# Miniprotein binders against q96jn8r1131to1294, part 21

Target 1, 164 residues: q96jn8r1131to1294
Amino acid sequence: TLEFLENHGKNILLSNGNRTATRVASYNQGIVVINQPLVPQLLVQVRIDFLNRQWTSSLVLGVITCAPERLNFPASACALKRAAWLLRGRGVFHNGLKICEKFGPNLDTCPEGTILGLRLDSSGGLHLHVNGVDQGVAVPDVPQPCHALVDLYGQCEQVTIVNP

## First folded at step 14 (miniprotein)

Design X60
Fold by ESMFold2, last read:
Structure X60 (fold): chain B 164 residues (1-164), chain A 83 residues (1-83)
Amino acid sequence: as target 1 above (164 residues)
Amino acid sequence: SKEDLAKKLIELYKKALELVEKGASEEEIRKLLEEVVKIAKKTGDLYLIDYAKLALEEFERGDLDDLRYYIKLALLYAKELLE
């Protein structure tokens, strides 16, 4: 069953059978990873449960292509310099550098209740889903295995894994 | 204004790179990066703050390559804010 991995950011509290992640301090140290690699038939979805609008930015969503169980996560996903493909604001980032200026919605403006999904297609393309609607390929040909990652950054203080 | 603060950060980051290339003292570079962090915090912009903190942290670890890397990211982000 899909759960957030016990190896996570220092400010995260897991609950609800490890399906809910809450950032309980500051604006960062909120990286969580889904416990199973993405496969073409798997849609991983999280719901934004709570936002604190005092911050300028919100959650980051993406994948990491190295084994996450013993990885030392940085404080913020923007410091992932290797093996990371991230959706942030309106852009797509690879290892900290923007590779696409605009893709899909602006994640910094997604309201509470938004359901965000990630899946791989059969060619290894990473798809973003927003409230059940496929936004197309954000990243062509992501190396496998990879795991879905959420950084409960800034505004985003809680997310929950939900079934498709 | 936030725009004026972002322009100041760009100037300070460029000076930091110059000092690193010239082999300036650690004290001079540290003081400059600490000022970058202070200015970044005044912006209230989380990515400006994070990049500033990461740059100072990497300098304190002696990792000049990563210092330059985070300064590059900070400059790119700050320029986008001004567009």
Scores: ipSAE 0.820, ipTM 0.918, lowest interface PAE 0.6, mean pLDDT 93
Fold by ESMFold2, fold request of step 19:
Structure X60 (fold): chain B 164 residues (1-164), chain A 83 residues (1-83)
Amino acid sequence: as target 1 above (164 residues)
Amino acid sequence: SKEDLAKKLIELYKKALELVEKGASEEEIRKLLEEVVKIAKKTGDLYLIDYAKLALEEFERGDLDDLRYYIKLALLYAKELLE
């Protein structure tokens, strides 16, 4: 089954058989990674369980292409300078730099209960799903192997891995 | 306002780059980057805060390439906020 890796941000508490991640302090140190690499036909989905609207920004969703089990994660995903493709707010970022101005919905406005999904297509394109609806290709050719990553940033204090 | 603070941050970041280029003292540059962090915190904007902290941290590590990198990211983000 899909679980969050035991190697995660400092402020994360895992529960529910490592399928739920909660950020228990501050606004960052909340990076979590799914324990299996993305493969074609695998849809990894997380539900936003709890938001604290006092923060200005919300979760980041994406992939990393380096082995995640022993990485020293930065405090925030915006400091991932290598091997990362991230969906953040309105844009797509590669290694900290915006490569697409607007893709899909603004993640900062997704309410509690939203289910966000990631999958690779047959060409290595990264797709975002929102509440079961494919938003199209966010990143056209992601190197493999890669792992789905969530940064419980700012507003986002809890997510849970859910089945399609 | 948040917009006025973002404009001030852009000004301070540009000054920081100028000081680095001309080889100003570490004390002078550190004080400027500490002011950047202080102003970023006043904005309440988490990415302005994170980029400011990252810039100061890389300067403290002596990594001028990464300092310039995070200043670049901060400038891009701050300009986007003003649009």
Scores: ipSAE 0.831, ipTM 0.920, lowest interface PAE 0.6, mean pLDDT 93
Fold by OpenDDE base, fold request of step 19:
Structure X60 (fold): chain B 164 residues (1-164), chain A 83 residues (1-83)
Amino acid sequence: as target 1 above (164 residues)
Amino acid sequence: SKEDLAKKLIELYKKALELVEKGASEEEIRKLLEEVVKIAKKTGDLYLIDYAKLALEEFERGDLDDLRYYIKLALLYAKELLE
């Protein structure tokens, strides 16, 4: 069963059998990691449940290749300086450095109800899915094992893991 | 304006790097990074704020390599805001 790990950002409250993450304070400290590692052809999806327009920016989505169970999470995903491949806005980032400027839709403008997915292909390429549509390879060669990471950042205050 | 503040941040970050390379006093560098945080907060831009905080935190930890790293990221982001 796909769930968020109990090891999460300080402002996160888990509910719904740990399938729903809610950021209950401020704009950050909202990192969560999905318990099962990504394996080829497995589509992991989260739905944006609530946005708070008080803040700018929105959720960050990606993967980490370090063990998540005892990881000390920083206040924001942008602080991850190792073992991290992230989708932020329209960009793709590796350990904080932008490696692609224009990929897929702008995550900062995705409305409530948007379903975002991550999938590894057989070649190790990380794909982004938006509302079930494959947007292509965001990262061509991701080390395995890796875990899906969601940063409930800025506007994004709640997400839920959903099945395809 | 936000753009003016971003330009100022870029200048201050470059100055911070210069001070580090010259072996300036910790107090001087700290004061500069604290100013960066204050200016970043005035912009309301969350990533400007977070990068500034990260830079200051790493400096306080004594990790100059990570300081340089986050300043680099901050500079890149700030420059993009001006494009």
Scores: ipSAE 0.869, ipTM 0.941, lowest interface PAE 0.5, mean pLDDT 96
Fold by ESMFold2, look of step 14:
Structure X60 (fold): chain B 164 residues (1-164), chain A 83 residues (1-83)
Amino acid sequence: as target 1 above (164 residues)
Amino acid sequence: SKEDLAKKLIELYKKALELVEKGASEEEIRKLLEEVVKIAKKTGDLYLIDYAKLALEEFERGDLDDLRYYIKLALLYAKELLE
């Protein structure tokens, strides 16, 4: 069963059988990771449950390629200096640096109810899905194993893992 | 304005890099990075705030490579905001 790992940002409270993550303070310290690595055939989906519009930026979605169970997560995903490929705003970032200016929707404007999905294709390409629609390859060759990561950043205060 | 504050941050970050290169005192550099944090908070922009805090934190840890790294990220982001 897909769940968020117990190792997570310090402002996260897990509920709903560890399928729901809520950021309960501030604007950051909200990194969560899915408990199973991505493999072909696995679509990991989260729904944006609650946004707090007082903040200007929103969630970050992506993958890490190091083992997540014992990592010391930074306060914000923008500080992931290695082993990370992240979708942020409209950009794609690798280890903190933007590598693609525009891919998919602007995550900072996704409303409550949006379902965001990540999957790995047979070539190691990372696909973003939005409300069930494949947006194409965000990252062409992600090292494996990798785990899906969500940073409940800024506006995003709650997400829930949902079945495909 | 947010644009004026972003321009000020770019100026201060460049000064911080100069001070680090010439081996200025830790007190002088820390005070400059603390001013960067203050100005970043006035922008209300979460990434400007985070990069400023990260730069100060890495300086306090004595990690000059990571300090330069986060200043680079901050400069790239701030310049993008002005485009």
Scores: ipSAE 0.815, ipTM 0.914, lowest interface PAE 0.7, mean pLDDT 93
Fold by OpenDDE base, fold request of step 16:
Structure X60 (fold): chain B 164 residues (1-164), chain A 83 residues (1-83)
Amino acid sequence: as target 1 above (164 residues)
Amino acid sequence: SKEDLAKKLIELYKKALELVEKGASEEEIRKLLEEVVKIAKKTGDLYLIDYAKLALEEFERGDLDDLRYYIKLALLYAKELLE
């Protein structure tokens, strides 16, 4: 089954069979990684459970291509300077650098209940799904194996892995 | 205003890079980067804050290449806020 790894940001508390991640302090230190690597046509989805409006910005979603079990997570996903392709706001980032200005909906304004999905297509393209709707290819060729990463950042204080 | 603070941050980052290039004292550079963190916190913008912290952290670690990298990211982001 899909679960978050025990290796996670220090402000994260896992529950619900490690399918729910809650950031219990501050605005950062909230990175989690899903245990199973993405493979073609596998859709991995998380639901935004709770937002705390005292903070700005929201969750970051993407993939990493390094071994997540051994990764010493930084305080935020924006600090990842290698092996990372991330979606934040409306932008796509590679190793911290923005490579696309406007893609899909603004993740910073997604309300509670929004279901966000990641899927690799047969060509290695990484797709974003929002509430079941394919938003297109965010990254055209992602190295494999890779793992889905969620940074519970800013407003986003809880997410849960959900089945398609 | 947030925009004014962003402009100030841009100036300070450029100054930091200049100091690094000319081999200024570590204490001077450290104090400058600490000021950057303080100003970033005043903006309330989490990415301005985190980029500032990352820059300071890399400097303290002695990795000037990564320092330059995070300053680059900070500058790009700050400039974007002013668009």
Scores: ipSAE 0.864, ipTM 0.940, lowest interface PAE 0.5, mean pLDDT 96
Fold by OpenDDE base, look of step 14:
Structure X60 (fold): chain B 164 residues (1-164), chain A 83 residues (1-83)
Amino acid sequence: as target 1 above (164 residues)
Amino acid sequence: SKEDLAKKLIELYKKALELVEKGASEEEIRKLLEEVVKIAKKTGDLYLIDYAKLALEEFERGDLDDLRYYIKLALLYAKELLE
């Protein structure tokens, strides 16, 4: 089953069989990684459960290609300098650098209840799904294996893995 | 305003890079980066804050390449805020 790894940001509390991640302090230190690697046709989805409006920005969603069990997570996804493809706001980032200006909806403005999904296609393209709707290819060629990463950042204080 | 602070940050980051290239004292550069962090905190913008913290952290670790890297990211982000 899909669940978050025990190796996570220090402000994260896992619950619900490790399917729910809650950031219990500050605005950062909220990175979590899903246990099973993304393989073609596997749709991994998380629901935004709670937003705290006292903060700006929101969750970052993406993939990493390094071993997640041994990764020393930085305080935020923006500090990942290698092996990371991230969706932040409307941008796509690779190792911290923006490689696409406008893609899909603005993650910073997604309301509670929004279901965000990641899926690899047969060509290695990483797709973003929003409430079940394929937004297209965010990253055209992602190395495999890779793991879905969620940074509970800023406003986003809780997410839950949900089945398609 | 946040915009004014962002402009100030851009100036300070450029100054920081200049000091590094000119071989300024570590103390002078550190003080500047600490000021950057303080100003970033005043903006309330989390990424301005985080980039500033990361820059200072890398400097303290003695990694000038990563310092330049995060300054670059900070500059790009600050510039976008002003668009």
Scores: ipSAE 0.857, ipTM 0.935, lowest interface PAE 0.5, mean pLDDT 96
Fold by ESMFold2, fold request of step 19:
Structure X60 (fold): chain B 164 residues (1-164), chain A 83 residues (1-83)
Amino acid sequence: as target 1 above (164 residues)
Amino acid sequence: SKEDLAKKLIELYKKALELVEKGASEEEIRKLLEEVVKIAKKTGDLYLIDYAKLALEEFERGDLDDLRYYIKLALLYAKELLE
């Protein structure tokens, strides 16, 4: 069963059998990680449940390759300086730096109800799915093991893990 | 305007790098980074705010390499906003 890890950002409250994460304060401290590493046959999907459009930016999706169970998460995913590949806005970021200007939709404009998915292909390529539609390879060769990560940043105040 | 504030942030960040390079006093650099945070908060832009806070935090920890790193990220982001 896919769940968010109990090790998460300080402003996160887990519910619904640890399948729902809610940011209950501020705009950050909202990093959550899926409890199982990605493997080629696993599609991890989250639904955007609640957005507060008063903030400027929205959620970040991606993967980390360091062990997440005891990791001391930074307040915001933009401070992940190593072992991270992140989809943010329209770009792809590796360890804080943009490595691709445009990939997939602009995450900052995805509405409530959007289902966002991450999976690895057989070559270690990281794919983004949007409402069931594969957007292609965001990152061509992600080291394994890696875990899916969501930062409930800015506008994004709640997400829920959903089945494919 | 947000554009004017972003231009001001770029100017202040460049000054901060100059002060660090020439070994200016900790108080002078801290005052400048605190002004950066103040201006960033006025923008309402969360990444400008986060990078400013991270830069000040790393300076307070004495980590000049990470200070320079977050200033670099902030400059790249601020310049992108002006395009």
Scores: ipSAE 0.819, ipTM 0.915, lowest interface PAE 0.7, mean pLDDT 93

Design X60
Fold by OpenDDE base, last read:
Structure X60 (fold): chain B 164 residues (1-164), chain A 83 residues (1-83)
Amino acid sequence: as target 1 above (164 residues)
Amino acid sequence: SKEDLAKKLIELYKKALELVEKGASEEEIRKLLEEVVKIAKKTGDLYLIDYAKLALEEFERGDLDDLRYYIKLALLYAKELLE
């Protein structure tokens, strides 16, 4: 069963069998990691449950290739400077640096109810899914094993892991 | 305006890098980075804020390489805001 790891950002409260993550304070400290590593053909999806429009920006979605169980999470995903491939806004970032200017929809403007998914293809390409629609390869060759990471950042205050 | 503040941040970051390279006093650099954080907060832009905080934190930890790294990220982001 897909769940968020207990090792998470300081402002995260897990519920619903660790399938729901809620950021209960501020705009950051909201990183969570899904327990099972991404493997080819596994589609991992989260639904945006609640947005707090008090803040700007929104969730960051991506993968990390370091062991997540003991990772000391920074306050925000943008601080990750190693082993991280992230989707932020319309950009793709590797270790903090933008490697793609425009990819898929703008994550900062996804409404509540949007289902975002990550999937590795057989060639190691990381795909973004939006409401079940494959948006294409965000990262062409991701090292394995890797874990899906969600940063409940800015507006995004709650997400839930959902099954395909 | 946010844009004006972003421009100011860019200037201050560049100044910070110069001070680091010139071997300026830690206090002077600290004060500058603290100012950067304050100005970033005025923008309300979360990433400007976070990059500023990261820069200050790395400086306080004595990791100048990571300081430079986060200043780089901050500069890139701030410049993007002005495009």
Scores: ipSAE 0.868, ipTM 0.940, lowest interface PAE 0.5, mean pLDDT 96
Fold by OpenDDE base, fold request of step 19:
Structure X60 (fold): chain B 164 residues (1-164), chain A 83 residues (1-83)
Amino acid sequence: as target 1 above (164 residues)
Amino acid sequence: SKEDLAKKLIELYKKALELVEKGASEEEIRKLLEEVVKIAKKTGDLYLIDYAKLALEEFERGDLDDLRYYIKLALLYAKELLE
């Protein structure tokens, strides 16, 4: 079963069998990683449960290729400087550097209830799904194994892993 | 304005890099980076804030390579905000 790892950001509280992550303080230190690595053709999805408009920006979604169990999570995903491919706003980032200016919808404006998914295709391309709609390949070739990462950042204060 | 502050941040980051390259005192560089954090906080932009904090943190750790890295990220982001 898909769950968030116990190794997570300092402001995260896990619940619901570790399927729900809640950032309980501040705007950052909200990184969580899904326990199982992404497998080709498997769609992993999270639902935005709660947005706090006190903050700007929103969740970051992506993958890491390092061992998540041992990762010392920084305060924000933007600090990840290795083995990280992230979707932030409309941009795609690799190890903190923007590699694509505009991709898919703006994650910063996704409302509560939005279901965001990640899926590897047979060629190692990382796809973003929004409410079940494939937005295309965000990262053309992601090293495997990789784990889905969610940074509950800014407005995004709670997400839940949901089944496709 | 936020844009003015972003411009100021860019200037300060560049100055920080120069000081590092010139082998300026740690105290001088630290004070500059602390100022960067302060100014970033004034913007209310979370990523400006976080990049600034990261830069300062790495400097305090003595990792100049990572300092340069996060300054680079900060500069790129700040410049993007001005576009």
Scores: ipSAE 0.867, ipTM 0.940, lowest interface PAE 0.5, mean pLDDT 96
Fold by OpenDDE base, fold request of step 19:
Structure X60 (fold): chain B 164 residues (1-164), chain A 83 residues (1-83)
Amino acid sequence: as target 1 above (164 residues)
Amino acid sequence: SKEDLAKKLIELYKKALELVEKGASEEEIRKLLEEVVKIAKKTGDLYLIDYAKLALEEFERGDLDDLRYYIKLALLYAKELLE
């Protein structure tokens, strides 16, 4: 069963059998990691449940290759400087540096109800799925094992893991 | 305006890097980075704020390499805002 790990950002409250993450304070400290590592053909999906227009920007989605259970989460995913591949806005970031622009939809403008998915292909390529549609390879070669990471940042106040 | 503040941040970050390379006093550099944080907060842009905080944090930890790294990220982001 896919769940968020109990090791998470300080402002996160888990519910619904740890399948729902809610940021209950401020705009940051909202990083969560999914328990099962990504393996080829496993589609991990989260739904944006609530957006808070008090803030700007929105969720960050990606993967980390360090052990998530022992990770000391920074206040935001943009602070991750090691073993992190992230989708932010329309960009792809590696350890904080933008390595690709104009990939997929703008995550900052995805409305509530949007379902975002991550999947590794057989060659180690990381795919983004949006509402069930494969957007292509965001990162061509991701080290394994890796775990899906969601940063409930800015407007994004709640997400839920959903099955395909 | 936000754009004016972003431009100011870029200038201050460049100044911070210069001070670091010149071996300026810790107090002088700290004050500058604190000013950067204050200005970033005025913009309301979360990533401007967070990069500024990260820069200050790394400086306080004594990790100048990571300081330079986050300043680099901040500069890149600020410049993108001006495009």
Scores: ipSAE 0.862, ipTM 0.939, lowest interface PAE 0.5, mean pLDDT 96
Fold by ESMFold2, last read:
Structure X60 (fold): chain B 164 residues (1-164), chain A 83 residues (1-83)
Amino acid sequence: as target 1 above (164 residues)
Amino acid sequence: SKEDLAKKLIELYKKALELVEKGASEEEIRKLLEEVVKIAKKTGDLYLIDYAKLALEEFERGDLDDLRYYIKLALLYAKELLE
């Protein structure tokens, strides 16, 4: 079964059999990683459970291509300088730099209850799903193996892994 | 306003890069980066705050390449806010 990995940001509390991640302090230190690498038939989905509109900006969703079990995560995903492709706001970022100005919806405006999904296609393209609807290829040809990553940043205080 | 603070941050970041290029004293550069963090916090904008903190942290570690990297990210983000 899919779970959040025990190696996670310092402000994260895991619950619900490690399927729910809650950021319990501040606005960052909230990086979590799914415990299995993405494979073409695997759709990893998380539901936004709680948002705190006090903060600017919201969750970041993406993948990392280095082994996550012993990785020292930075406080915020924007500091991932290596091996990361991230969906943030409307943009796509690779290792901190924006590589696409507009893809899919603005993640900063997604309400509670939104279900966000990630999967690889057969060519290694990374797809975003929003409430079950494929938004297309965000990143072509992502190196494998890679793991889905969520940064419970800013507004986003809780997400839960859900089945398709 | 947030726009005025973002413009000030851009100015200060450019000055910080100039001081690094000239080999200005560590104390002068540190004071400037500490002011950047202070102004970034006044904006309430989390990415402005994070980039400012990262820049100061890398300077304190003596990593001028990563200092330049986070200043670049901060400038790109701040300019987008003004567009």
Scores: ipSAE 0.839, ipTM 0.922, lowest interface PAE 0.6, mean pLDDT 93

